# Designs tried in a protein design chat: VH-VL binders against Urease accessory protein UreE (ureE). Part 4

Target 1, 153 residues: Urease accessory protein UreE (ureE), of Acetivibrio thermocellus (a3dgf7)
Amino acid sequence: MIVERVLYNIKDIDLEKLEVDFVDIEWYEVQKKILRKLSSNGIEVGIRNSNGEALKEGDVLWQEGNKVLVVRIPYCDCIVLKPQNMYEMGKTCYEMGNRHAPLFIDGDELMTPYDEPLMQALIKCGLSPYKKSCKLTTPLGGNLHGYSHSHSH

## First folded at step 10 (VH-VL; from m6 with heavy chain S107Y)

Design v1
Fold by OpenDDE, look of step 10:
Structure v1 (fold): chain C 153 residues (1-153), chain A 123 residues (1-123), chain B 106 residues (1-106)
Amino acid sequence: as target 1 above (153 residues)
Amino acid sequence: QVTLKESGPVLVKPTETLTLTCTVSGFSLRNAYMGVSWIRQPPGKALEWLAHIYYNDEKSYRTSLKSRLTISKDTSKNQVVLTMTNMDPVDTATYYCARIYTDYSEYAYFDLWGQGTLVTVSS
Amino acid sequence: QPVLTQPPSLSVSPGQTASITCSGEKLGDKYAYWYQQKPGQSPVLVMYQDYKRPSGIPERFSGSNSGNTATLTISGTQAMDEADYYCQAWDSSTWVFGGGTKLTVL
């Protein structure tokens, strides 16, 4: 199966009647032009992202009737910070940016892929990070880096 | 309209096998976002997860009860079935089937519940 | 084997804030879920992924999770909030529920 475009995002429709198959796209793969993946049902999927837009959680890449192929961004180990005020928010963003760490946001939490040295560095900077499994779905600042991170699901 | 409804015997004798059926409506058991679990609650006690069946027919069981539990589904009938062998009075509980909103991960949650069915184990 | 520990009961006066805790090993590293159960009724999801409210759940309900403890907070507690509350998490390939907390609104 070769897919070349996002049809729509599943968040915009009623999910109840669909037969959904997932294709896992890592947080660092969402902007890849070419991907070869295996769906959750074991279907080989070639993804050609020609429009340059980042794939998002819930993007439907294929549909036949009520059957859909949907992008899923897997959970991974993350460093999470919950700034309590604007100063902490700024400090967090500054420290993350200074280290070229990709930054994601979910609610009032800032997240980046887990990296032990980074974790320690942030602590040393006076921040209060903690480890948690998260979906890195919403980039803050649009900075996606191709750095290798040790993470698990 | 999404609903889950438990059905089966309300009285079971000790050592007998309990068979409960969960009939779902409003969603497909082929939906990868959707799974179904059985959860029980003894009178006045806490909730206890029993078994789960994923959209791809993979199954999970409570470890302590795994030898006694079997979960299955008939997608065409939108039914999930739980069997529990060697029933004991201690197994007296309200049994719920619940839909799990899941991406086939440990981060799923039970967003919809059936009304539950009280199963009494007594001689 | 995995255990989530909740206080068995909690009493608050109307308008006061109720905080229900759920403690478990490394729970801060996991997502916590909360369910409300009123007498004779099925559980209702009131919080998912620590702090997210399902549609229809009042804003007075909030959640947090850090360290080894998840907390469900009900601000401006109302009589209708009287119920049993259960936390839930994933651990060791199982869905684990806490022992439940009976919230009484005096």
Scores: ipSAE 0.360, ipTM 0.790, lowest interface PAE 1.3, mean pLDDT 91
Fold by ESMFold2, fold request of step 15:
Structure v1 (fold): chain C 153 residues (1-153), chain A 123 residues (1-123), chain B 106 residues (1-106)
Amino acid sequence: as target 1 above (153 residues)
Amino acid sequence: QVTLKESGPVLVKPTETLTLTCTVSGFSLRNAYMGVSWIRQPPGKALEWLAHIYYNDEKSYRTSLKSRLTISKDTSKNQVVLTMTNMDPVDTATYYCARIYTDYSEYAYFDLWGQGTLVTVSS
Amino acid sequence: QPVLTQPPSLSVSPGQTASITCSGEKLGDKYAYWYQQKPGQSPVLVMYQDYKRPSGIPERFSGSNSGNTATLTISGTQAMDEADYYCQAWDSSTWVFGGGTKLTVL
């Protein structure tokens, strides 16, 4: 199938009675203009994201009756840091920004894809990073596929 | 109005096979976010996960019990069935069916629980 | 096989903070989940993925998970919070529950 726009997001509806199928979109693929994927049920999916808006976890790309195709962002290994104060928040964002690391947030935790040099750099700064498998869904900035809000054009 | 209801209560003799049916309402067994699990709780003791089944018929069993357990579903009847062979008095417990909410099994959790059913194995 | 250890009981006064711990080897590298079970009732999810609160769970419930210990914290504890609390985690091959903590509100 060919999909060219997001119809809605599952957060906006009651999904209980839907028949749901997934298409896996990596966190670094969410702004790609053209994607060719297989759904979890084996359906070929062509995604033409010409407007450039990032695909989001839970986006519904296709619907027929109560059957829907939903974006799922896979888990990956991440560096996670829970800043204890504004100084740690600022220092963490500075170090990640300096390295063009993509930066994500969930609650009071900051996350970026795992990178051993960055892990060591954060430890040397006196911060307390740790490794955990996370779903990277809410960007703050950094170096993503395409432009980032944390960098000038 | 989402519900899960276990069949029973049940009295079984040692060595017999237990069959429990979970009847679900208000959600689709073909929803990739959803699965159904069986969890038991012996009187006064902790919860123990037994088995789960997902929309695509993927199944998992507690390793120590996998030779005794079978889980299946009948989507047309909105039912999930657990069979446990060779029952022993130690298997006396309240058995719950629970909805698994998940997009990946390793990160799943049990967001809705049935009322539970008492299974007693004669001594 | 993995083991999650909880204290068997905890008592607090109304209005005080209850901290229920769940200990397991490198538990902070995994996600922790918490369930509340009142006598004669089915479990209810009160915390998922360490610190996320399901809809309908009061803000006085919070969670954390680091090192070998996950903690469910109830601030401003009320009589209706009296229950058994179970932690849960995935450990390589299975879903594991802790032994439970009976919270008494005196």
Scores: ipSAE 0.608, ipTM 0.824, lowest interface PAE 1.2, mean pLDDT 88
Fold by OpenDDE, look of step 15:
Structure v1 (fold): chain C 153 residues (1-153), chain A 123 residues (1-123), chain B 106 residues (1-106)
Amino acid sequence: as target 1 above (153 residues)
Amino acid sequence: QVTLKESGPVLVKPTETLTLTCTVSGFSLRNAYMGVSWIRQPPGKALEWLAHIYYNDEKSYRTSLKSRLTISKDTSKNQVVLTMTNMDPVDTATYYCARIYTDYSEYAYFDLWGQGTLVTVSS
Amino acid sequence: QPVLTQPPSLSVSPGQTASITCSGEKLGDKYAYWYQQKPGQSPVLVMYQDYKRPSGIPERFSGSNSGNTATLTISGTQAMDEADYYCQAWDSSTWVFGGGTKLTVL
């Protein structure tokens, strides 16, 4: 199976009637031009991202009837911060940026892939990060390019 | 419009096998977002997860009860079945089936519940 | 084997803030979920992924999770909030529930 475009995002429709198959796309793969993946149901999928837009959680890459192939961004270990005020928000962004750490946001939490040295560095800066499994789905800034990261669950 | 409904015997004798059926309506058991679990609650006690069946038919069981539990599904009938062998009065509880967003990660919560069915184990 | 510990009961006066805690090993590294159960009814999800409210859940409900403790907070507690509350987490392919907390609104 070769897919070349995103049809729509599954979150925009009622998914109750759908038969969903996932293809896992890592947070650092969402902007790759070519991907070869295996779906959850064992279907080999070639993804050609020609438009340059990043794949998002819930993107439907294929549909036949009620059957859909959906992008899933897997959970990974993350460094998480909950800024309590604008100063902490700014400080977090500043510290992450200086270290070229990709930054993501979910609600009131800022997240980045887990890295022990980074964890310690943030603590030393007076921040209060903690480790948690999370989905890195919403980037804050443009630090998604050129990253290769291994993570555990 | 999305519902889960438990059905089965409300009275079981000790040592007998309990068979419960969860009939699902409004969503497909082939939806990778969706899984179904069985959860029980003894009268006046806490919730206890028993078993889970994933969209791809993979199964998980409570370790302490694994030898007694079997979960299965018939996607064509939109049914999930739980069997529990060698029932004992201690197994008296309200049994719920619940829908969960299925993932092999820590992303797991029960967003929809059946009304539950009280199963009494007594001679 | 994983255990989530909740206080068995908590009393609060109307309008006051109720905080229900759930403690477990490395719970701060996991997502916590909360369910409300009223007598004779099925549990209802009131909080997922630590602090996210499902549709229909009042804003007075909030959640947090750090260290080894997740907390469900009900601000401006109302009589209708009287119920049993259960925390839940996932660990090693097991869904674990806390022992439940009976919240009484005096």
Scores: ipSAE 0.373, ipTM 0.791, lowest interface PAE 1.3, mean pLDDT 91
Fold by OpenDDE, look of step 17:
Structure v1 (fold): chain C 153 residues (1-153), chain A 123 residues (1-123), chain B 106 residues (1-106)
Amino acid sequence: as target 1 above (153 residues)
Amino acid sequence: QVTLKESGPVLVKPTETLTLTCTVSGFSLRNAYMGVSWIRQPPGKALEWLAHIYYNDEKSYRTSLKSRLTISKDTSKNQVVLTMTNMDPVDTATYYCARIYTDYSEYAYFDLWGQGTLVTVSS
Amino acid sequence: QPVLTQPPSLSVSPGQTASITCSGEKLGDKYAYWYQQKPGQSPVLVMYQDYKRPSGIPERFSGSNSGNTATLTISGTQAMDEADYYCQAWDSSTWVFGGGTKLTVL
C-alpha cells in the first residue's frame, strides 16, 4: 500500500463505526518525505509525503469504506517539566533551547525525549524534571530536525 | 448510543465454568481505538481487572487467574466472551465488561461500562 | 501483584475540598486514572492521564500525579459527589485498581 497524502484527521469525525488500523510514526519521523512502515495489522505501508507537512496524530492516510489507516505517534520515554510560573517556563525553554533539545507541550507540561545527560543538566540548572512516558505530538518551535532516538516502554 | 451489556448465568455451582457474554453496540471490535475488558467487583469490595482483548485479538489476563480465564471475541456478532473455570464462592461478584477507548497501548482507560451482572457461586 | 493504596474513607463538608490519594511504586512515572462509582451503579471515568477531565465531568474535579502518589481533588464538594472513587494504573501488563475510597459528604 502506498499513500501520498493526508485525507483528513480522525478527530473531525465520529470514529466509533470505523475499522481503524494504525501506522506508528515516531515523533522524529513525522516530517520524513518517505517512510516504510508496518501497520498494526501487519500491512506494509509506503508513505510519500511530498508536500512537506508534518504528519499528525489521527491523520487518516487511507480509507476504503469504513476501513481507515490512521497515524499514531507512539509513547516514548520523556523528560517532563511542569513549570509553576512564567519564570520557570522561560527558564525551561531557555535551557532546552540552548541544548538543542526538541521541545513539546501537553497541557501545562513541557516534554522532550529522554536523555540522561540532559536530565542531569536540567536538574543542575535548578529545574525539577521527571521521567515519564509521553506522546510527543505538539512541538514547540516549529521545525523538527532529523533525529535518531531510542526509547523504551 | 454506545452500549455494553453483560449476559450469562446469575447462578453457578462450585467447580462449574462461568461463561459471560458482552454484547457491544455503537462501535466496532475491529477499531484499533477500541478494546474490551472484563472487570469484577465482589459485594462491598474493590474493582478487579480480569482480562482484556485487543482489536487484533491479542489477550491479557490477570496473572493470578490466568489458568482459569479465557477471553475471546466474535467481531461479526459484536460479542466478547469470558470463561472462568472452577468457580468458587469467593468468585461471587458483579461482573462488568468495559470498553477501552484509546490507542493500542498500556495507557488506555475504561470510558464505558456495562451495567454489570451479579454472578453468585453457590451450591 | 502491583498494588495501589487508597484511604478507605474520607469525609468532607459541602463546599470543602476533598483530596483522595492513590499511592503506588513509582506511580508518578505512570498515568493515573480515576473512576467514580455510586451505589448500585457502574463506575464512571472522571479523570484520565493524571489530570485530564472527560467530557461532562465538572471543573471542580482535578488531578495530579508525582512521586509515588496520584491525587484526585474535588473543590467545592457537593452532595452528589458522594461515592466510591477508584484509582487505576497500568503495571506489568496489568490494569491495576486501587482499593477504593468512600467519600462521604456530611
Scores: ipSAE 0.407, ipTM 0.799, lowest interface PAE 1.2, mean pLDDT 91

Design v1
Fold by ESMFold2, fold request of step 15:
Structure v1 (fold): chain C 153 residues (1-153), chain A 123 residues (1-123), chain B 106 residues (1-106)
Amino acid sequence: as target 1 above (153 residues)
Amino acid sequence: QVTLKESGPVLVKPTETLTLTCTVSGFSLRNAYMGVSWIRQPPGKALEWLAHIYYNDEKSYRTSLKSRLTISKDTSKNQVVLTMTNMDPVDTATYYCARIYTDYSEYAYFDLWGQGTLVTVSS
Amino acid sequence: QPVLTQPPSLSVSPGQTASITCSGEKLGDKYAYWYQQKPGQSPVLVMYQDYKRPSGIPERFSGSNSGNTATLTISGTQAMDEADYYCQAWDSSTWVFGGGTKLTVL
């Protein structure tokens, strides 16, 4: 199927009676204009995200009756850090920015995709980072244009 | 309103097969965010997860009880059924069906529980 | 087999803070979940993914998970908080519950 817009997000509705199928969109793909995916039920999905707005966890891309196709952002290995004060917040953001690392936030915690050199740099700065599988859904302040996790092959 | 309701209560004899039915209402068994588990609790003891069925009919079982358990569902009847063979007095417990809210099993949690049903294995 | 260890009981006075611990090797690398169970009732989810509070759970409930220990904290404890509390985590192939903590408010 071909999908060209987000219809709504499941956070805004009562999803219990829907028949839900997932399409996995990596955190680094949410701004891509064209995506070809397989849904969790094996349906081929073409996504034309021409308006450039980022796809979000829980976005409904297609609906027919009570059947919906929903964006799911997979978990990935992350560096997680809970800054204890404004100094730690600033230092963490500085280290992330210096390495051009994408930064995400959930409550009191900052998250970025796992990177061993960055992990070591944060430890050397006296911060207390740890590794955990997370969904990277809420960017702190940056768009993700031009970042790519995918590589040749 | 979302509800889960276990069949019973039941009395079974040792060696008999237990069959429990969980009737769900207010949500779809074809919703990929949701699944149904069976969990038991012997009187005065801790919770013990038994089995789970996913929206796509994939199943998982507690390893120590796998040979005794079968879980199935009928989406047209809104039912999830647990069968447990070779019942023994130590299996006397309250049995719950519970809804899992999950997009991945590793990060799942039981957001809604039934009332529970007492299963007594006498003798 | 994985074990989540909880103290069997905890007593606090009304208004005090109750801290219920759940210990497991490197539990902080996983997500912890908490359930409240009152006598004769089914469990109720009170905390998910370490520190997130479900709708309808009072703000005096909070959670944390670091190192080998997850903690459910109830500030301003009330008589209605008297219950058994179970932690839960994933272990490679199964969902595992702790042994439970009986919280008494006296």
Scores: ipSAE 0.601, ipTM 0.794, lowest interface PAE 1.1, mean pLDDT 88
Fold by OpenDDE, look of step 12:
Structure v1 (fold): chain C 153 residues (1-153), chain A 123 residues (1-123), chain B 106 residues (1-106)
Amino acid sequence: as target 1 above (153 residues)
Amino acid sequence: QVTLKESGPVLVKPTETLTLTCTVSGFSLRNAYMGVSWIRQPPGKALEWLAHIYYNDEKSYRTSLKSRLTISKDTSKNQVVLTMTNMDPVDTATYYCARIYTDYSEYAYFDLWGQGTLVTVSS
Amino acid sequence: QPVLTQPPSLSVSPGQTASITCSGEKLGDKYAYWYQQKPGQSPVLVMYQDYKRPSGIPERFSGSNSGNTATLTISGTQAMDEADYYCQAWDSSTWVFGGGTKLTVL
């Protein structure tokens, strides 16, 4: 199977009407032009992203009737910060930016892939990061660079 | 409308096998976001997870009861079946089937519940 | 044999804040989920992934999770909030429920 475009995002429809198959896309793969993946049901999928837009959690790449192939971003270990005020928000963004750490946001939490040295650095800066498994789905600050990270499910 | 409904015997004798059926409506058991678990609650006590069946027919069981439990599904009938062998009065409880919204197992939650069925184990 | 520990009961006056705790080893590193159960009814999901509210759950419900403790907070508690509350998490390939907390609104 070769897919070349995102049809729509699953968040915009009633999920109960669908038969969903997942294709796991790592947070650092969402902007890749070409991907070869195996769906959760064992279907080989070639993804050609010619538009340059990052794939998102819930993106439907294929549909036949009520059967859909959906992008899923796996969970990974993250450094998470919850700024208590705008000063902490700014400081977090500044410290993360200076270290070229990819930054993601979920609600009032900022997240980045776990890195022990980074964790310690943030603590030394007076921040209060903590470790948690999370989805890195909403980038903050622009394009994502290609990284190699391990994750657990 | 999404619904789950438990059905089966309300009275079981000790040592007999309990068979419960969960009939689901409004969603497909082939949906990878969806699974079904059985959870029981003895009268006046806490909830206890028993078994889970994934969209791909993988199964998970409570370790302490694994030898007694079997979960299965018939996708065409939208039914999930739980069997529990060697029933004992201590197994008297309200048995719920619940839909689990799942991304990965560790991050799943029970977003919809059946009404539950009280199963009494007595001679 | 993972265990989630909850206080068996909690009483609050109407309008006050109720905080129901759930303690477990490294629970803060996991996601906590909360369910409300009223007498004679099935449980209802009131919080998922620590702090996220399902549709239909009032804003007065909030959640947090850090260290070894997850907390469900009900601000401006109302009589209708009187119920049993259960926390839940994933541990060692099993779904684990807490012992439940009976919240009484005086």
Scores: ipSAE 0.446, ipTM 0.812, lowest interface PAE 1.1, mean pLDDT 91
Fold by OpenDDE, fold request of step 15:
Structure v1 (fold): chain C 153 residues (1-153), chain A 123 residues (1-123), chain B 106 residues (1-106)
Amino acid sequence: as target 1 above (153 residues)
Amino acid sequence: QVTLKESGPVLVKPTETLTLTCTVSGFSLRNAYMGVSWIRQPPGKALEWLAHIYYNDEKSYRTSLKSRLTISKDTSKNQVVLTMTNMDPVDTATYYCARIYTDYSEYAYFDLWGQGTLVTVSS
Amino acid sequence: QPVLTQPPSLSVSPGQTASITCSGEKLGDKYAYWYQQKPGQSPVLVMYQDYKRPSGIPERFSGSNSGNTATLTISGTQAMDEADYYCQAWDSSTWVFGGGTKLTVL
């Protein structure tokens, strides 16, 4: 099947009675114009995303009756920081920016894909990062840098 | 309203096979966010996960009991069935079916539980 | 089989803070989940993904997970909090429960 638009986000409805099939979209693929994916149920899906908006976790790309195809952003290993004050926030953003690390935010936590050298660099800068599996869903600034990354799940 | 309800015999003889049915209501067994597990609890003891069935009919079992356990589902009936062979008094426990909610197993939690059914194995 | 270790029992006075621990190898690298079980009742999820509270769970419940230990903290414990508490985590392609902690509110 070919899907060309997001119908709605599943968070906005009661999903209890739906038959949900996932299509995995990596955090670095959410802004790609063309994707070829295989759903969890083995359905070949062509995604044409020409509207310029990034796909989001929970986006419904297809629906027939109670059957829906939903975007799932896989978990990946991340460097996570929880700045305790504005100084730490600024420092974190500065350090990650200087290293061209993609930056994501979730609540009070800043996240980036795990990279051992980056992890050590942040520690050396006096920050307190930790490793955690996370979904990278909300890029800081609203734009993805388009980096390649592998994930483990 | 989402519910899970266990049904089956409350008394089983040693060496016999236990068959329990979990009837679910309010959600689809074809929902990839969801699955159903069986968990048991001997009287006064801890919870023990037994088996799980995923939305795509994939199955997982407790390793130590794998040879004795079979989990299946009938999506049209909204039922999940657990069979356990060669029952022993040590298998006496309250058996729960529970819904697991997650998009990945590693991050899954049991958000809804049935009331449980006490199964006594005795001659 | 992987093992999660909990203290078998813990006693606190009303209004005090209860800290229930769950220990496992590299548990801090995983997510911990907590269930409350009162006598004659089914378990109830009280904490997921280390620190997230399900709807209906009081704010006095909090969670943390680091190193090898996850902790469920109940501030201002009340009589109604008396129950068995079980931690749970994913390990070796299976869901593992702790041995449970009986929390008594004196």
Scores: ipSAE 0.677, ipTM 0.861, lowest interface PAE 0.6, mean pLDDT 93
Fold by ESMFold2, look of step 15:
Structure v1 (fold): chain C 153 residues (1-153), chain A 123 residues (1-123), chain B 106 residues (1-106)
Amino acid sequence: as target 1 above (153 residues)
Amino acid sequence: QVTLKESGPVLVKPTETLTLTCTVSGFSLRNAYMGVSWIRQPPGKALEWLAHIYYNDEKSYRTSLKSRLTISKDTSKNQVVLTMTNMDPVDTATYYCARIYTDYSEYAYFDLWGQGTLVTVSS
Amino acid sequence: QPVLTQPPSLSVSPGQTASITCSGEKLGDKYAYWYQQKPGQSPVLVMYQDYKRPSGIPERFSGSNSGNTATLTISGTQAMDEADYYCQAWDSSTWVFGGGTKLTVL
């Protein structure tokens, strides 16, 4: 199938009675204009993200009756850090930013895709990072959101 | 009104086969976010996961009991059925059906539980 | 092989902080989940993905998971918190529950 826009997000509805199928969109693919995927039920899906808005966890791309196709952002190996104070927050963001690491946040935790050099750098700074499989859904600093308003890709 | 309800209390003799039915309502068994497990709890003892069935009919079983367990579903009847062969007094327990909420099986959790049904195995 | 170990019991006075531990090999590399079970009742999810509270669970419940140990913490414990608490995690191909901790509020 070919889908060209997000219809709505499951956060805005009661999904309980829906027949739900997933399409996996990697965290680094959410702003791509064109994607070709297989759904979890094996349906071929072409995605034309015509306006360039980032796809989000739970976005509904297609619906017929009570059957929906929903975006799922897969888990990946991550560096996770819970900063204990403002110094740790600043140092963590500085080290990640200096290495151009994409930053994500969930609650009190900072997350970035796993990178061994970065892991070692954070440990050397006296921080307590750990490796964990996480879902990267909420960028820190609103960079993806801000670029959706930008005239540059 | 999302509910799970196990079939009523049963008395089973040793060596007989137990069949339990979980009737679900308020959610679809074809929802990829959701699946149904069976979990048991002997009186005064810990919870023990037994089996799971996914939206796409894939199944998983506790390794130590795999030869005795069968899980299946009938989406048209909103039912998930557990069969356990060769029952023994040690299998006396409250049996629960529980809904997993999952975006991936490895990260699933049980967000809703049935009331449980007592299964007694006696001579 | 995969075992989640919990202390069998814990007693606290009302208003104290209760910390219930769940230990397992490399548990901090996984997500931990916690269930509360009051006498005669079915379990209820009280913490998911280490530290996230389901709606309806009081803010006094919190969680953490690092190294080999996940912890469910109840601050300002109340008599209604008296229950059995079970941790749960995924292990390669199955779900595993801890042995349970009976929390008594004296």
Scores: ipSAE 0.594, ipTM 0.781, lowest interface PAE 1.1, mean pLDDT 88

